# Ledger of designs, part 11: VHH binders against Epimerase family protein SDR39U1 homolog, chloroplastic (GC1)

Target 1, 310 residues: Epimerase family protein SDR39U1 homolog, chloroplastic (GC1), of Arabidopsis thaliana (Mouse-ear cress) (q9sju9)
Amino acid sequence: CSSQKESQMTVSVTGATGFIGRRLVQRLRADNHAIRVLTRSKSKAEQIFPAKDFPGIVIAEESEWKNCVQGSTAVVNLAGLPISTRWSPEIKKEIKGSRIRVTSKVVDLINNSPAEARPTVLVSATAVGYYGTSETGVFDENSPSGKDYLAEVCREWEGTALKANKDVRVALIRIGVVLGKDGGALAMMIPFFQMFAGGPLGSGQQWFSWIHVDDLVNLIYEALTNPSYKGVINGTAPNPVRLGEMCQQLGSVLSRPSWLPVPDFALKALLGEGATVVLEGQKVLPVRAKELGFEFKYKYVKDALRAIMQ
Short names: E, the ipSAE of ESMFold2; O, the ipSAE of OpenDDE; V2, 0.75 times the mean of E and O plus 0.25 times the DockQ between their complexes.

## First folded at step 4 (VHH; framework vhh_6fv0_2)

Design g2 (from f01 with A33Y; at its last look DockQ between E and O 0.01; V2 from the best seeds 0.00; counts 0 for: pae E 18.7 > 2, placed apart)
Fold by ESMFold2, look of step 4:
Structure g2 (fold): chain B 310 residues (1-310), chain A 119 residues (1-119)
Amino acid sequence: as target 1 above (310 residues)
Amino acid sequence: QVQLQESGGGLVQPGGSLRLSCAASGFTFSSYYMYWVRQAPEKGLEWVSTINSGGGSTYYKDSVKGRFTVSRDNAKNTLYLQMNSLKPEDAAQYYCARDWYLGESFDYRGQGTQVTVSS
């Protein structure tokens, strides 16, 4: 009976149950937007978003995605298999395949929507791995792709998202290391520091291009609402650090030392080829976001860590 | 307001060398990443090289890596491209640019300078 609120977005989100996605859902709810969770496991998503605590949220399994994407204002695509695990040839195929298959499905659903029901915005995740790794290079959104496996994954991931209809505004966010308490790198690191066993991984000289989860969520939100946010945007804070400095700052915030480095041979034994995810990095600057006037709340890693810990 | 002027193009034989220059004015040159792009007849713009604001980091398209060197002189507000071992496929109109987005569109470029490689 009542007309749909004209300023309210309806946003379909893949990967909503993940660390970033949960925070994005909270942010969208704070501004009274409608949310459609696109998931492969409805039961798992309902555990994370119970109807009691999330009234009005729609949770859709893959067969139901078409009816959610049609009529959505926008789509956010965050889904992907975690990459910080031991790599086998089969796991490497699934790291790449999960991203390509989900992104292809989302783009196909957008493109096959009638024009009057088609989303006008796609915000799609990608990663700073696009650039490859370097201890000395500095990358921005116009830098070329690297030549390693993760760069290949990112190239195909981005290329798939860019097949969206020309009338759809596509924003590709190359995400750095996302910092927050309940997930990501910090969730794995905090217990070791609390036990006085914290320290840098490998040499500690690798670049750590990070972003606070709240800044990443706000960047995604700006990309949904501001038409100037199009093309490639690095999702990294303006002041990357070496991993050694990040670990020292974490130790300081936790009142714990950062003295027990994890040697590279131990990580290689545990993770195989996947050890490059933690032993190597890239210095990635948010040039496009700054040109767009995006206001980072957390520009320095110590401030981000303080906010996360209390 | 923003002005970019390329120079240094010309006719060269295969295997020869040229050095392109780009004079910049109307903005704080030392604060910007700078780019070289090129356009061959009936083709779109093609990215060639990038240099960061301080000149310490450089990036190249694979087909020119090892043959081309980008550099800048922030005191003179000038961007350079040293092109060695030139090949017929390098023949194009070369442009410097300040702002480059994904795809072919970019903001602020010069008028370009023509590079021709005979044979």
Scores: ipSAE 0.000, ipTM 0.121, lowest interface PAE 18.7, mean pLDDT 81
Fold by OpenDDE, look of step 4:
Structure g2 (fold): chain B 310 residues (1-310), chain A 119 residues (1-119)
Amino acid sequence: as target 1 above (310 residues)
Amino acid sequence: QVQLQESGGGLVQPGGSLRLSCAASGFTFSSYYMYWVRQAPEKGLEWVSTINSGGGSTYYKDSVKGRFTVSRDNAKNTLYLQMNSLKPEDAAQYYCARDWYLGESFDYRGQGTQVTVSS
């Protein structure tokens, strides 16, 4: 099998300093691609991606993004505030605003690039929140959008990305709950589990559409390189679980009891309206990824958790 | 203050060559992508070429590919455009620019240098 030397890409990345972004940058580096980090804080990004460890990396502040986007093979848009914070009206506004603003800026930069130097691919992150919440429903890439706040955010977020030039291939990755080491959902969950003896959050019946960070990065990577990756692609593992099961598995991996449930009111007290993110979920299947032949390294949450905790 | 000064324009016959220069000052030249743009009479400003900060990556308008070469000397804070096999359609005021804002708008560009191509 003649390893078709994948042609070197130049990839501009927003949200590079985030949990997913860092891993993506590492992957891109490992495969000898040129990386342009689009950041709001150059100093912070330089700390995360020092030149000594990332030779050739370009770190650009917002005023410099246009220089980076122009000439890039592709843009990966991962920028956005974490949703796993206490929600207030202000926070909600920021959650939506930040995502739309950055996406809009990226799209504008792409569209305003000369055709000859325009990125040909935009991989833009979105969320499974697009589908709304349901305890019984099963969602795929063809499912309608929900009616709640997150669904609205996702609709606008995706709509903004889709304003990219018609000649640009746009892949929208609706990301589930990302599992990985030293970040993501687990970084937030583990302390709670430790505090509450690892019991289920809420009823435990809510769906937990998870994905291992490595699989997500691979999915993004495939979207960069494979022309078939177009449109909406769920970034979720093939076997979503109930949150109760997730908690049980996490407890097992941590060798800790998982029997004490965290009441809804406690979560609401801690997270405000953001508690809905924990208390409500949706069963999302990666139908498109499967159709595309994407291979998940972690198909089951137990395996993912074991890998993360080794 | 950011300053850009183009030079090297002139009158050439079709098939001729010119080398444009752009002297940059007032900013860290080596940290910025640089651009060549041009404006022909009764036409809008059009992009010609881009070079990255280090000079290792260059980009060109399709119509000038193979004929024009952009380069830079960061030690001298100078941007260059070697133009070979010039055509009448290449006649324009050529500008170097530090930043492309939106479409035909640039944050910083010079006064330009005139390139005329006539038999």
Scores: ipSAE 0.015, ipTM 0.301, lowest interface PAE 7.8, mean pLDDT 88
ESMFold2 (binder alone), look of step 4: mean pLDDT 84; pTM 0.851

Design g3 (from f01 with N52R; at its last look DockQ between E and O 0.07; V2 from the best seeds 0.00; counts 0 for: pae E 14.3 > 2, placed apart)
Fold by OpenDDE, look of step 4:
Structure g3 (fold): chain B 310 residues (1-310), chain A 119 residues (1-119)
Amino acid sequence: as target 1 above (310 residues)
Amino acid sequence: QVQLQESGGGLVQPGGSLRLSCAASGFTFSSYAMYWVRQAPEKGLEWVSTIRSGGGSTYYKDSVKGRFTVSRDNAKNTLYLQMNSLKPEDAAQYYCARDWYLGESFDYRGQGTQVTVSS
């Protein structure tokens, strides 16, 4: 099987310092790609990606992004304010604004690059929130957008990315709940479990469309290298579960009881309007990823959790 | 309309070989991963092998690793499964599928071809 040695890429990455971004950068490094980190804080990024561990990495502040994007083979856009925070009107504004602003800036830089130095691929993150919430609905990449706030955010976010030059292949990854060690959703859930004896959050009937961080990174990586990866691609594992089941499995892995439910009002008290992210969900299937032949390492949440807690 | 047609099945002795083919039409074959699945009598549908759209990555059920080889010819819109060292437990109706959905469900698959392994 002649592993066609993928040609070395130069990849500019926004959100590189985030949970997903760090792992992507590590993967890119492992495969000897050139990495350009697009950050708002050079100092922070330098701490996360020291030169000694990441030889040849370029870290650029916003004023320097132009020089990084120009000449890049591809751009990965992962920047955005985490959604797993207490929502206020101000926070909501920032959730939307941060994603649209960064995406717009990236697209502008791509479009303004000379043709010979223009990236050919844009992989831009979005969210399953695009589909809205439903207890009974099943969503794929052809499903219509929801009507709630997150759906609106995702529509604008995706719409901004799609303004990239017509010669640029755009892949939109609608990301589910990311599971991994020392970050993502589990970092938020585990403290709650510890506090409330691992019971279900809310009714437990809401859908939990999850993905292991390694699968997500691999999906992003494949989108960088495979021309067939274009348009919308759900970044979710093939077997979404109810949140109650997720909690049960998590409890099992942690060897803790998971019987005490966290009431809705407690979550609303802690997260405000952001509680909807926990209390409401949607069943999303990775139909496009499967069509493309993407292989998930973690197909079941139990396996993912076991791997994470090892 | 998506069409898949399997062929190449038959009766073989244990240790024998078969080569299955799947003719695809009605979609851009080269853009899709393809799957082989099988269903033995009184058993559910099980995954056997996957080949990615570019043909560079292949995956196999553990029980068939080293014995089965999946390949594809995108110019001919054809999927292949070379089956060597066949065992009685390999006897099943074999299907090619375009997509694997929801665990053991497929969106599109052919009518299948029967593989029988008997002494």
Scores: ipSAE 0.006, ipTM 0.319, lowest interface PAE 10.4, mean pLDDT 88
Fold by ESMFold2, look of step 4:
Structure g3 (fold): chain B 310 residues (1-310), chain A 119 residues (1-119)
Amino acid sequence: as target 1 above (310 residues)
Amino acid sequence: QVQLQESGGGLVQPGGSLRLSCAASGFTFSSYAMYWVRQAPEKGLEWVSTIRSGGGSTYYKDSVKGRFTVSRDNAKNTLYLQMNSLKPEDAAQYYCARDWYLGESFDYRGQGTQVTVSS
């Protein structure tokens, strides 16, 4: 049986032009919610959300964010610099700094809003990197943070979001590897498989804790609309795989072999210290989402890949 | 204004059955997922089951799956837990809750009802 919506929201979104954000905007529009895109580039955002196709969406550059956050029902914070790149000391500082800077500004705008105009919900992205890496460990939302650089970034990222006013419900979504057609890991991998050059990165024994982008967007949507979604929630599907298995399933769906591994030393030469992002992983289970009654549409990676590739 | 009242607990022998009820008021019951949680002596609160607002999706802790059945009657604002094949380790104070947060106290729960399984 169908249910009516409780109320229309007005949602301010950072990172709306990105891979996840574009799908979230579509989801919110499907239920007739008002959307305010918080961006550093109005011209780029207008290219992605042209007024012809997205009537009523507000697009705001950073100087205008205050006027959008005041009066919004909720804020979703997705912005951050990509981490799959070669790391220098300067790039590492910006990986952390971009996340802290944007999150701090969002929190300040929420906290400085008068009570009658303050958003009541902040859904803020974080990452499974919080847990560190392990080939043998199994992590859930009660597991301690790791001790590596990305775990430190995630701790500071989450700590910044938690400075939101006590009257604001904060949901922190620790996001795994997001799978979808238009971006992320698959957009990079598919061309190599099509050229008969696909294969696992390194040993392929690293854990691959993934989530289909539609499930992640639905999880964010539940966090906006259901008051039980508070605190830390892992955004990962219930059946993580080793990267080698993921690559075999991708090859099967594309009718291509998964046989040409990329050696560790080649990735380290290309990415330096940043090679750990692709050579290491963690098995992260969505225990909180299960307890909350969240229904994953794609529980197994093969089904997710088939849906993405048709 | 949110009120939840559990009932139906009692003393039962191992292998027996009980049916718990939870009367809800002060909110739009049909719009919320509902939860059963329990607390054994000297233990923290433990999640047992969840039912989504429409009633069609149910979830269970692995140790009770196949033995417990959660259901709801949205017309009566009532949540139920049918507990079969009860074991000594199921003995606890059982609560219904509207909101459940990992590692946190509930925002809204009833007074609980005691389930005792005697040896």
Scores: ipSAE 0.000, ipTM 0.256, lowest interface PAE 14.3, mean pLDDT 84
ESMFold2 (binder alone), look of step 4: mean pLDDT 82; pTM 0.835

Design g4 (at its last look DockQ between E and O 0.03; V2 from the best seeds 0.00; counts 0 for: pae E 17.1 > 2, placed apart)
Fold by OpenDDE, look of step 4:
Structure g4 (fold): chain B 310 residues (1-310), chain A 120 residues (1-120)
Amino acid sequence: as target 1 above (310 residues)
Amino acid sequence: QVQLQESGGGLVQPGGSLRLSCAASGFTFSSYAMYWVRQAPEKGLEWVSTINSGGGSTYYKDSVKGRFTVSRDNAKNTLYLQMNSLKPEDAAQYYCARDWYLGEYGFDYRGQGTQVTVSS
């Protein structure tokens, strides 16, 4: 199998300093691609990606994004406020606004680039929240959008990305709950788990459409390089579980009891309206990824958790 | 209790057709994507087709594309698989499943299956 030397890409990345973004940047670096970090804080990004460890990396503030996007092979748009925080009206506004603003800016930069210097691929993150919540429904990439706040956010978010020039291949990754070490959902769940003796959050019957961070990064990477990766692609593992099972597995891996449930009112008290993110979920299947032949390293949550806690 | 019952299997000649049915009960059928899977002798379970909950999206194994058609009637809680131009390689026990665990890893719920034999 002649390892077709993948041609070096120049990739501009928003949200590079985030949990997913950091790992993507590491992957890109490992494969000797040129990386342009699109950040709001150059100083913060420089701390995360020091030049000594990332030779040749370009870090650009918003005023410099034009120069980075222009001439890039591809753009990965991962910027967004974490959703796993206490929701207030202000936070909700920021959740929606931040994602739409950054996406709009990226799209504008792509569209305003000369044709010869225009990126050919935009991989833009979105969320499984697009589908709304259901205890019994099963969703794929063709499922209709929900009616709740997150669904609205995702519709607008995706709609903004789709305004990219028609010559640009757009892949929309609807990301599930990302599992990984020292970040993501587990960073939030573990403290709660420890606090409440590892019991289920809420009823435990809500679906938990998870994905290991490495699989997500690989999916994004494939979307950068494979022309077949176009349109909506669910970024979820093939075997979603109910939250109760997730908690049980997490407890097992942590060698801690998982018997004390956290009541809904406690979660609402802590997270406000954001509690819905924990208390409500949706079963999402990665049908498109399957069709594309994507291979998941972590197909089962138990294996993912074991790998993370090693 | 979730119940799935497959029917419609039988013996056909190569090039023949069969229509499989799956009767579902014990859950909200219209809320779930449904799957057809098959197991040939001495082979593992393999995915054949998927249809989403609303029936608007269908997916097929490459080897059956153009020959098989999955459909559903949510009002009747029934899943169908129209199999045309059957080949000897299609001979297997066919199952309907409510949940797909990729490949050989199993399924959440499936029926007892219906046997499809293709022989000259």
Scores: ipSAE 0.019, ipTM 0.330, lowest interface PAE 6.9, mean pLDDT 87
Fold by ESMFold2, look of step 4:
Structure g4 (fold): chain B 310 residues (1-310), chain A 120 residues (1-120)
Amino acid sequence: as target 1 above (310 residues)
Amino acid sequence: QVQLQESGGGLVQPGGSLRLSCAASGFTFSSYAMYWVRQAPEKGLEWVSTINSGGGSTYYKDSVKGRFTVSRDNAKNTLYLQMNSLKPEDAAQYYCARDWYLGEYGFDYRGQGTQVTVSS
C-alpha cells in the first residue's frame, strides 16, 4: 500500500498559546506542517512551545508577523480576549477591539503580501454568539445574526476577516462551547463537581451548543486542507443539550452530584452584563460541516465528557 | 482538468427507483467529499446529499432521508445515488459536484447532469 505525501503547509497561527491553539499546533505537527506562532509575547510563547519539545516552530512578536505571514501557505486566526469575565465599558470595548485589531492586522498582512508569497487560505475564528440567544430558536449557517452585543462583535469580526484578498479562501468558524481537558468551560466547572459543589448555572434551560476540542481542531484542519471549506461553518457538535443536562452528564462521569445550582443573581453580581455568556445560549447545528462531509468523533456530550475525563 | 460525468437518469413511475452514477477524473477523487445537487425547471440549485472522502459519513436533505442513499467507490472514482420511492417533486436535472460553497451553493466542477423524470 503506497501512501501519497500530502502537500506540506506553512501555517501562521494567532492565538496559538491558548486552549484551542495549543491543540491545533500539536495536530499540525503530527502531519509535519511548518508552524509560525504569531504572538504578542515571544517569551510566553517560548514557555509554552519550548524549542527542545517543538523543534522548528517559529515564534514571532507583532513586529515580526509580516515576515511570517508572507510565505505562509495558510493563516489561522484564533486570537481574542476571553469573554467570561465582568463586563465594564472598558472590557466590552476590548472584547470587540482585540478581535477587530488582530483580525485587521492579519488581513492587512495577507493583502499586502506579493501574490507569489501570499497565503492562499485564511481560517478565522468567530462565535455562535453571532446568532444571539434563544430558548426556542434553532440556528444554522443560513440564520440571520442576532441583535445583542456579542452578535455585533461577531458581525464586525467576520466582516473584518472577509476583507481578505478575493483569491484567498476564507473559512469563518463560528465556534460553540469548546470542551476539553484543562481548558475552556470544563476547566472552570470540574473543580466544583469534584468538591461535591457542582450544579447548573442559572435555570439550566439555556442551550449548550458544544464541541469537543479534537473535533474543532480537526474542523480547522479540514478547512486548511480542503478547498470546499469556504465561508461560514458552525463549529458545534450535532447534538446540543440544555446546560442542566450537560451538568448532569458531567456529574455522572465524575461520579458526583449536580445539585447546587448557581443562582442567576449571583452570576449577575459577579459578571454583570457578561453573565449572559453563561446564563443564555443558542441551539446551533453544524449543517455546513455535515454538508461538507465532516466526521464528528464526538456527537454526544456524554461521550465527549467520558473521553475528556478518562 | 477536473471532469464529472453523470449518468443513470431516466423516466420512472411514482414510487419507482433509479441509481445515478458520477464518473470522476482529473483530481484525486478519494481526497474529496462529493455532493449531489439538483435543479428543477426554472428553480435554483438544491443540495440533495453529501458523502465524505472515505465514505463513512453521509448526509441528506430532509425531504429525501430514508429514500435516497449516497455511496462511493474510491477504487473506480465513482459516486452513486440510489433513489427509491421517487416522487414527482424529485424530478430534476441531477449533478454531482466536488465543490460546495456556503451561501451561494455554486459549483465549478459539475458535469452536464442527468435528467430524472417522474411520470406523474
Scores: ipSAE 0.000, ipTM 0.188, lowest interface PAE 17.1, mean pLDDT 83
ESMFold2 (binder alone), look of step 4: mean pLDDT 81; pTM 0.825

Design g5 (at its last look DockQ between E and O 0.02; V2 from the best seeds 0.00; counts 0 for: pae E 17.7 > 2, placed apart)
Fold by ESMFold2, look of step 4:
Parts: C-alpha cells; sequence; structure tokens
Structure g5 (fold): chain B 310 residues (1-310), chain A 120 residues (1-120)
C-alpha cells in the first residue's frame, strides 16, 4: 500500500458525473491529482467536465477503461442507477445489475492488470441499506446485514468489490443520505418547502442517517490516501436524526413551515414498493471513521443545512 | 522504517498524573491518525484514545473520558497522552500505534511501550 499521502495520485473514477463524483473530482484536482473519468457517455462527461474548466482530465469510454485503470494509483467506484423512483421488477433488476456490472468490470480490470501497473487502492461505494431498516435499532460496521431487497443489493455489491486482488487495499464506504446544494435529497425537498407545502414523508419517525457531501468526499479522499482506511466504513455523520426533525430544521433554515406531511398512501401510489426508500430508514453510526480519527466538518444536521443554504 | 518510542511512564499514587510521549520517525507523522492502547497483565490490548492527523478530533474510551487528553505536535513528530486522576485500573503497559483494526489484527507499527503503575 502507498504510505505517501502527499504524492500525486492517478485516480480512475466511475460515477464521476454524478452528485458525489463531481465533488470528488473537484477535491482531487484541488490537490493536483491526475483524474481519469471512467464513463459510458463521453459526451455527457465532457459537458460536465469541459476541458477549459478541467484541463488535464482524462475522459474514457468503456472500451478505453483498461488503459486508464492500468497505471492508476487508485480506483474509486461510485456508479449505480438511482433508487428514488417507482420500482417495477425491471427497475429492481437494474438497481442491482447496474451496481454489480460496473463493480465487476472495475475489479476485473484491476485483477487483470500487470502487477507493476495495478492500482493499489480500491474505494468502492455501498450503502447504509446494507443494514436493513429499523426505528429502534442502532447500527455500526459490526452489525449484521438486513434481510430486505436493498440489503441483498448491498451484500452483492460489497461481495463483488471484495473480489479485488489481495494486493489491493479495499475500502467499502456504506453511504448514508448525502446532503448538498445542487443534488441529493435536498434538491427534491426544497421546492415544496418554498411553496409552503413542505413536511415529513410518512410518519417522520424513520431514521435519517445523513452526511454532508463535503464530509463524504473527504472520507473518500482519506480512504484513498491513508493506508489505515480499509474494510467497511460507514459514511454517515455522527448525529443521525428522525426525518421529522430533519424536515423541521430544513423549514427553520428556509423560514418555511414543515406542516403538510405526505401521506404513506400517496407515496405508495407514486413509487410502489420503492416507497420504502423514503418511508423507512436506519440509525447508522460512523464508529470506524471515528476510530480512524476522521474529522467531520458537519456533525449536526442544522449546521449542514445552514451551510448548504448560505 | 516506521519507529515509535514511548516514554513518560512511572509509578504514581492514585489521583496522580503522568504525561506520556511517543516519538515517531520513518513516516510522515502529520498524515496519520495516531492511537494510544494499553495492556494490563494477563489481558489483551485495549484501545484508549485516537487523534486524527491534524489534531482537531479526539476520541476516548469511556472509562478515561474527562481524565485523559490526547494531543500531538506535528512539527516535532510527537504524540502525547496527559493522564490525570489516575486509578489502579489504569495501570498497564501503554503503547502508541499508527494502525488499529476493529477485528484484532496485529499492531505492526507500535513501540515497545512504557509502564504505568498506580499504587498507594
Amino acid sequence: as target 1 above (310 residues)
Amino acid sequence: QVQLQESGGGLVQPGGSLRLSCAASGFTFSSYAMYWVRQAPEKGLEWVSTINSGGGSTYYKDSVKGRFTVSRDNAKNTLYLQMNSLKPEDAAQYYCARDWYLYGESFDYRGQGTQVTVSS
């Protein structure tokens, strides 16, 4: 493993065009690391990372990924189909399949690299869905997996990443609900609050294990650069809240009420089985990150929301 | 090669204080979280505290919170543990370490330790 965190890395990134990935690319560029964007759509990636604003970035379509992964210091794997949609049997298959296919491709490219050109670090996304849902349980990295569909997806996702060669340090980040200005859960919620129509989804008692996007990106960055970051790490802030409290604090920051709950039946009509993504949650604590000494910038959801909205 | 050297242990009475030091060399000290662990006779290694690479976040085992303070001086490559209100249960060999894993993997980067003894 690489001991020199201040050395320039060459980092191949899947999912770089997404909400988390865009921030990670910016973070890596701030420290002068070389970046190789692994994408299925070169034209979309070029729109998001135009050469005039991102000089030196390499954008590779899938046929070119091999030559980018070979010679990279590290790989970050973030790709997957969004889950906040109506679930059909076909969409459920694509939620799992997109994550498994991309992760398997990345692992195969790493494992088939000659030893002298093989990346030494894989940081691969997973999700707090690994644990299942509970209003009463408290989960850390030692907790067993849940028994629902998203837990199954996460188990297979993680199992695929763990097929990386034994010489490769693997960090699996189980990501919570990511909060940021121009994406994630807040981009969907803010317009309703601004129209005085904001409120909790369902009962509001579901746990909301969140993380500010800057903290998640810094956690990924630490996992790339610090050899102590290996195995499973929860990517959640230390102080999860109930969704009702999160909505009240969002309303306070926006100077808007949080008074019009969205009924369970309306969400079930819109999203079908996928309504569980928004109606249920889990309290997930970042025990491993705290043991590793990771410094959270945003420990409380109110501070994160204020920073995002200011 | 990574080297860690603990010092500052000794004999104190209950309620006394000690300040442990850990001199680090052979790696970029400011890039790593650092750990204090301890081992009493016939017991396994026990985590005591963690400090992140910049020194801005500290974490403690519950039984030492409020009594122990971990700090670091990245300019001097030195880790510290200020131990106040010492109790007989704190008597142990204390080690500084660079690596700690949840599932009990060996500390490959730790020093020889320094003995803390608490007796009347």
Scores: ipSAE 0.000, ipTM 0.172, lowest interface PAE 17.7, mean pLDDT 83
Fold by OpenDDE, look of step 4:
Structure g5 (fold): chain B 310 residues (1-310), chain A 120 residues (1-120)
Amino acid sequence: as target 1 above (310 residues)
Amino acid sequence: QVQLQESGGGLVQPGGSLRLSCAASGFTFSSYAMYWVRQAPEKGLEWVSTINSGGGSTYYKDSVKGRFTVSRDNAKNTLYLQMNSLKPEDAAQYYCARDWYLYGESFDYRGQGTQVTVSS
């Protein structure tokens, strides 16, 4: 089995300092790829990725992004304001604006690069919010977009990424709820569980289309290296669950009771309009990933949670 | 009250075909994804196929892919499973279900089932 020595890539990454981005950078480093961090705060990024631990890493502020994108093999665009915050009109504006602005900037840099120095791949993050919310619907990569705010954000976000040069392979990863240690959805959920005795959030009937962070990183990595990974790819585990089940499993893993539900009004009080992210969901299946032969390490939420909490 | 009623099961020889039907009532059929599941003797429930609410997306267990076809008629509130090239291992009680959760072990609603027997 001739270990096809994967040729070293040079990868520019936005959102590298985020929960997903950090793990991606670690993976890229582990495989000896050259990493260029595209950040708004060089100082913050340098703290997260110190040179001593990440030799050869390039950290670039916005004024320096041009020099990083040019000559990169690929660009991964993970930048975005976390959605799991209290929504206000200002926050909503920022949620949409930040994602579109960064994506637009990246695309412009790609398009303005000389052909010989132009990245050949753009992996751009989006969200399952594209599909809207439904308690009964099942969604795949061919499903139509929803009508709510998040769907609008995702449409514009994806539309911006698709403006990349035609010679650039674009993979759009519609990311579900990311589960992992010390971040993501669990970082938010665990405190609530501790506070409210681990009961379901809302009715518990809303769908929870989750993915383990390692599977997501692997999916992104595969999209960087496999030419078949193009277009829309759902970043969700193959077995979505209802939120009630998620809560039950989480309670079990934490050895905590899971009987006291958190009322909708409490969530709305805390998160405002952002409560919809918790109170509403959609059942999304990773049909494209399956067709591509992607292997999930964590197919079931119970296994994912156990792994995260060991 | 939500009701699901399966029909169309029977005895067939290996390589034969059956068409299962599921009549749904008591809910807005067109708003729900529907599932086929089966239970063989001394085995647990296993997922067979899913069709989304609009019928535009279908999913299959790997072992039945290419042989089984799920479809629905929302105007008739009916779910179908065309089973071709049946194998002995396909013998089971087949159920239609409105929603699948709990790692494939539970459903919101499930019918009484229809028996499929495959024997030479």
Scores: ipSAE 0.000, ipTM 0.265, lowest interface PAE 13.4, mean pLDDT 87
ESMFold2 (binder alone), look of step 4: mean pLDDT 81; pTM 0.821

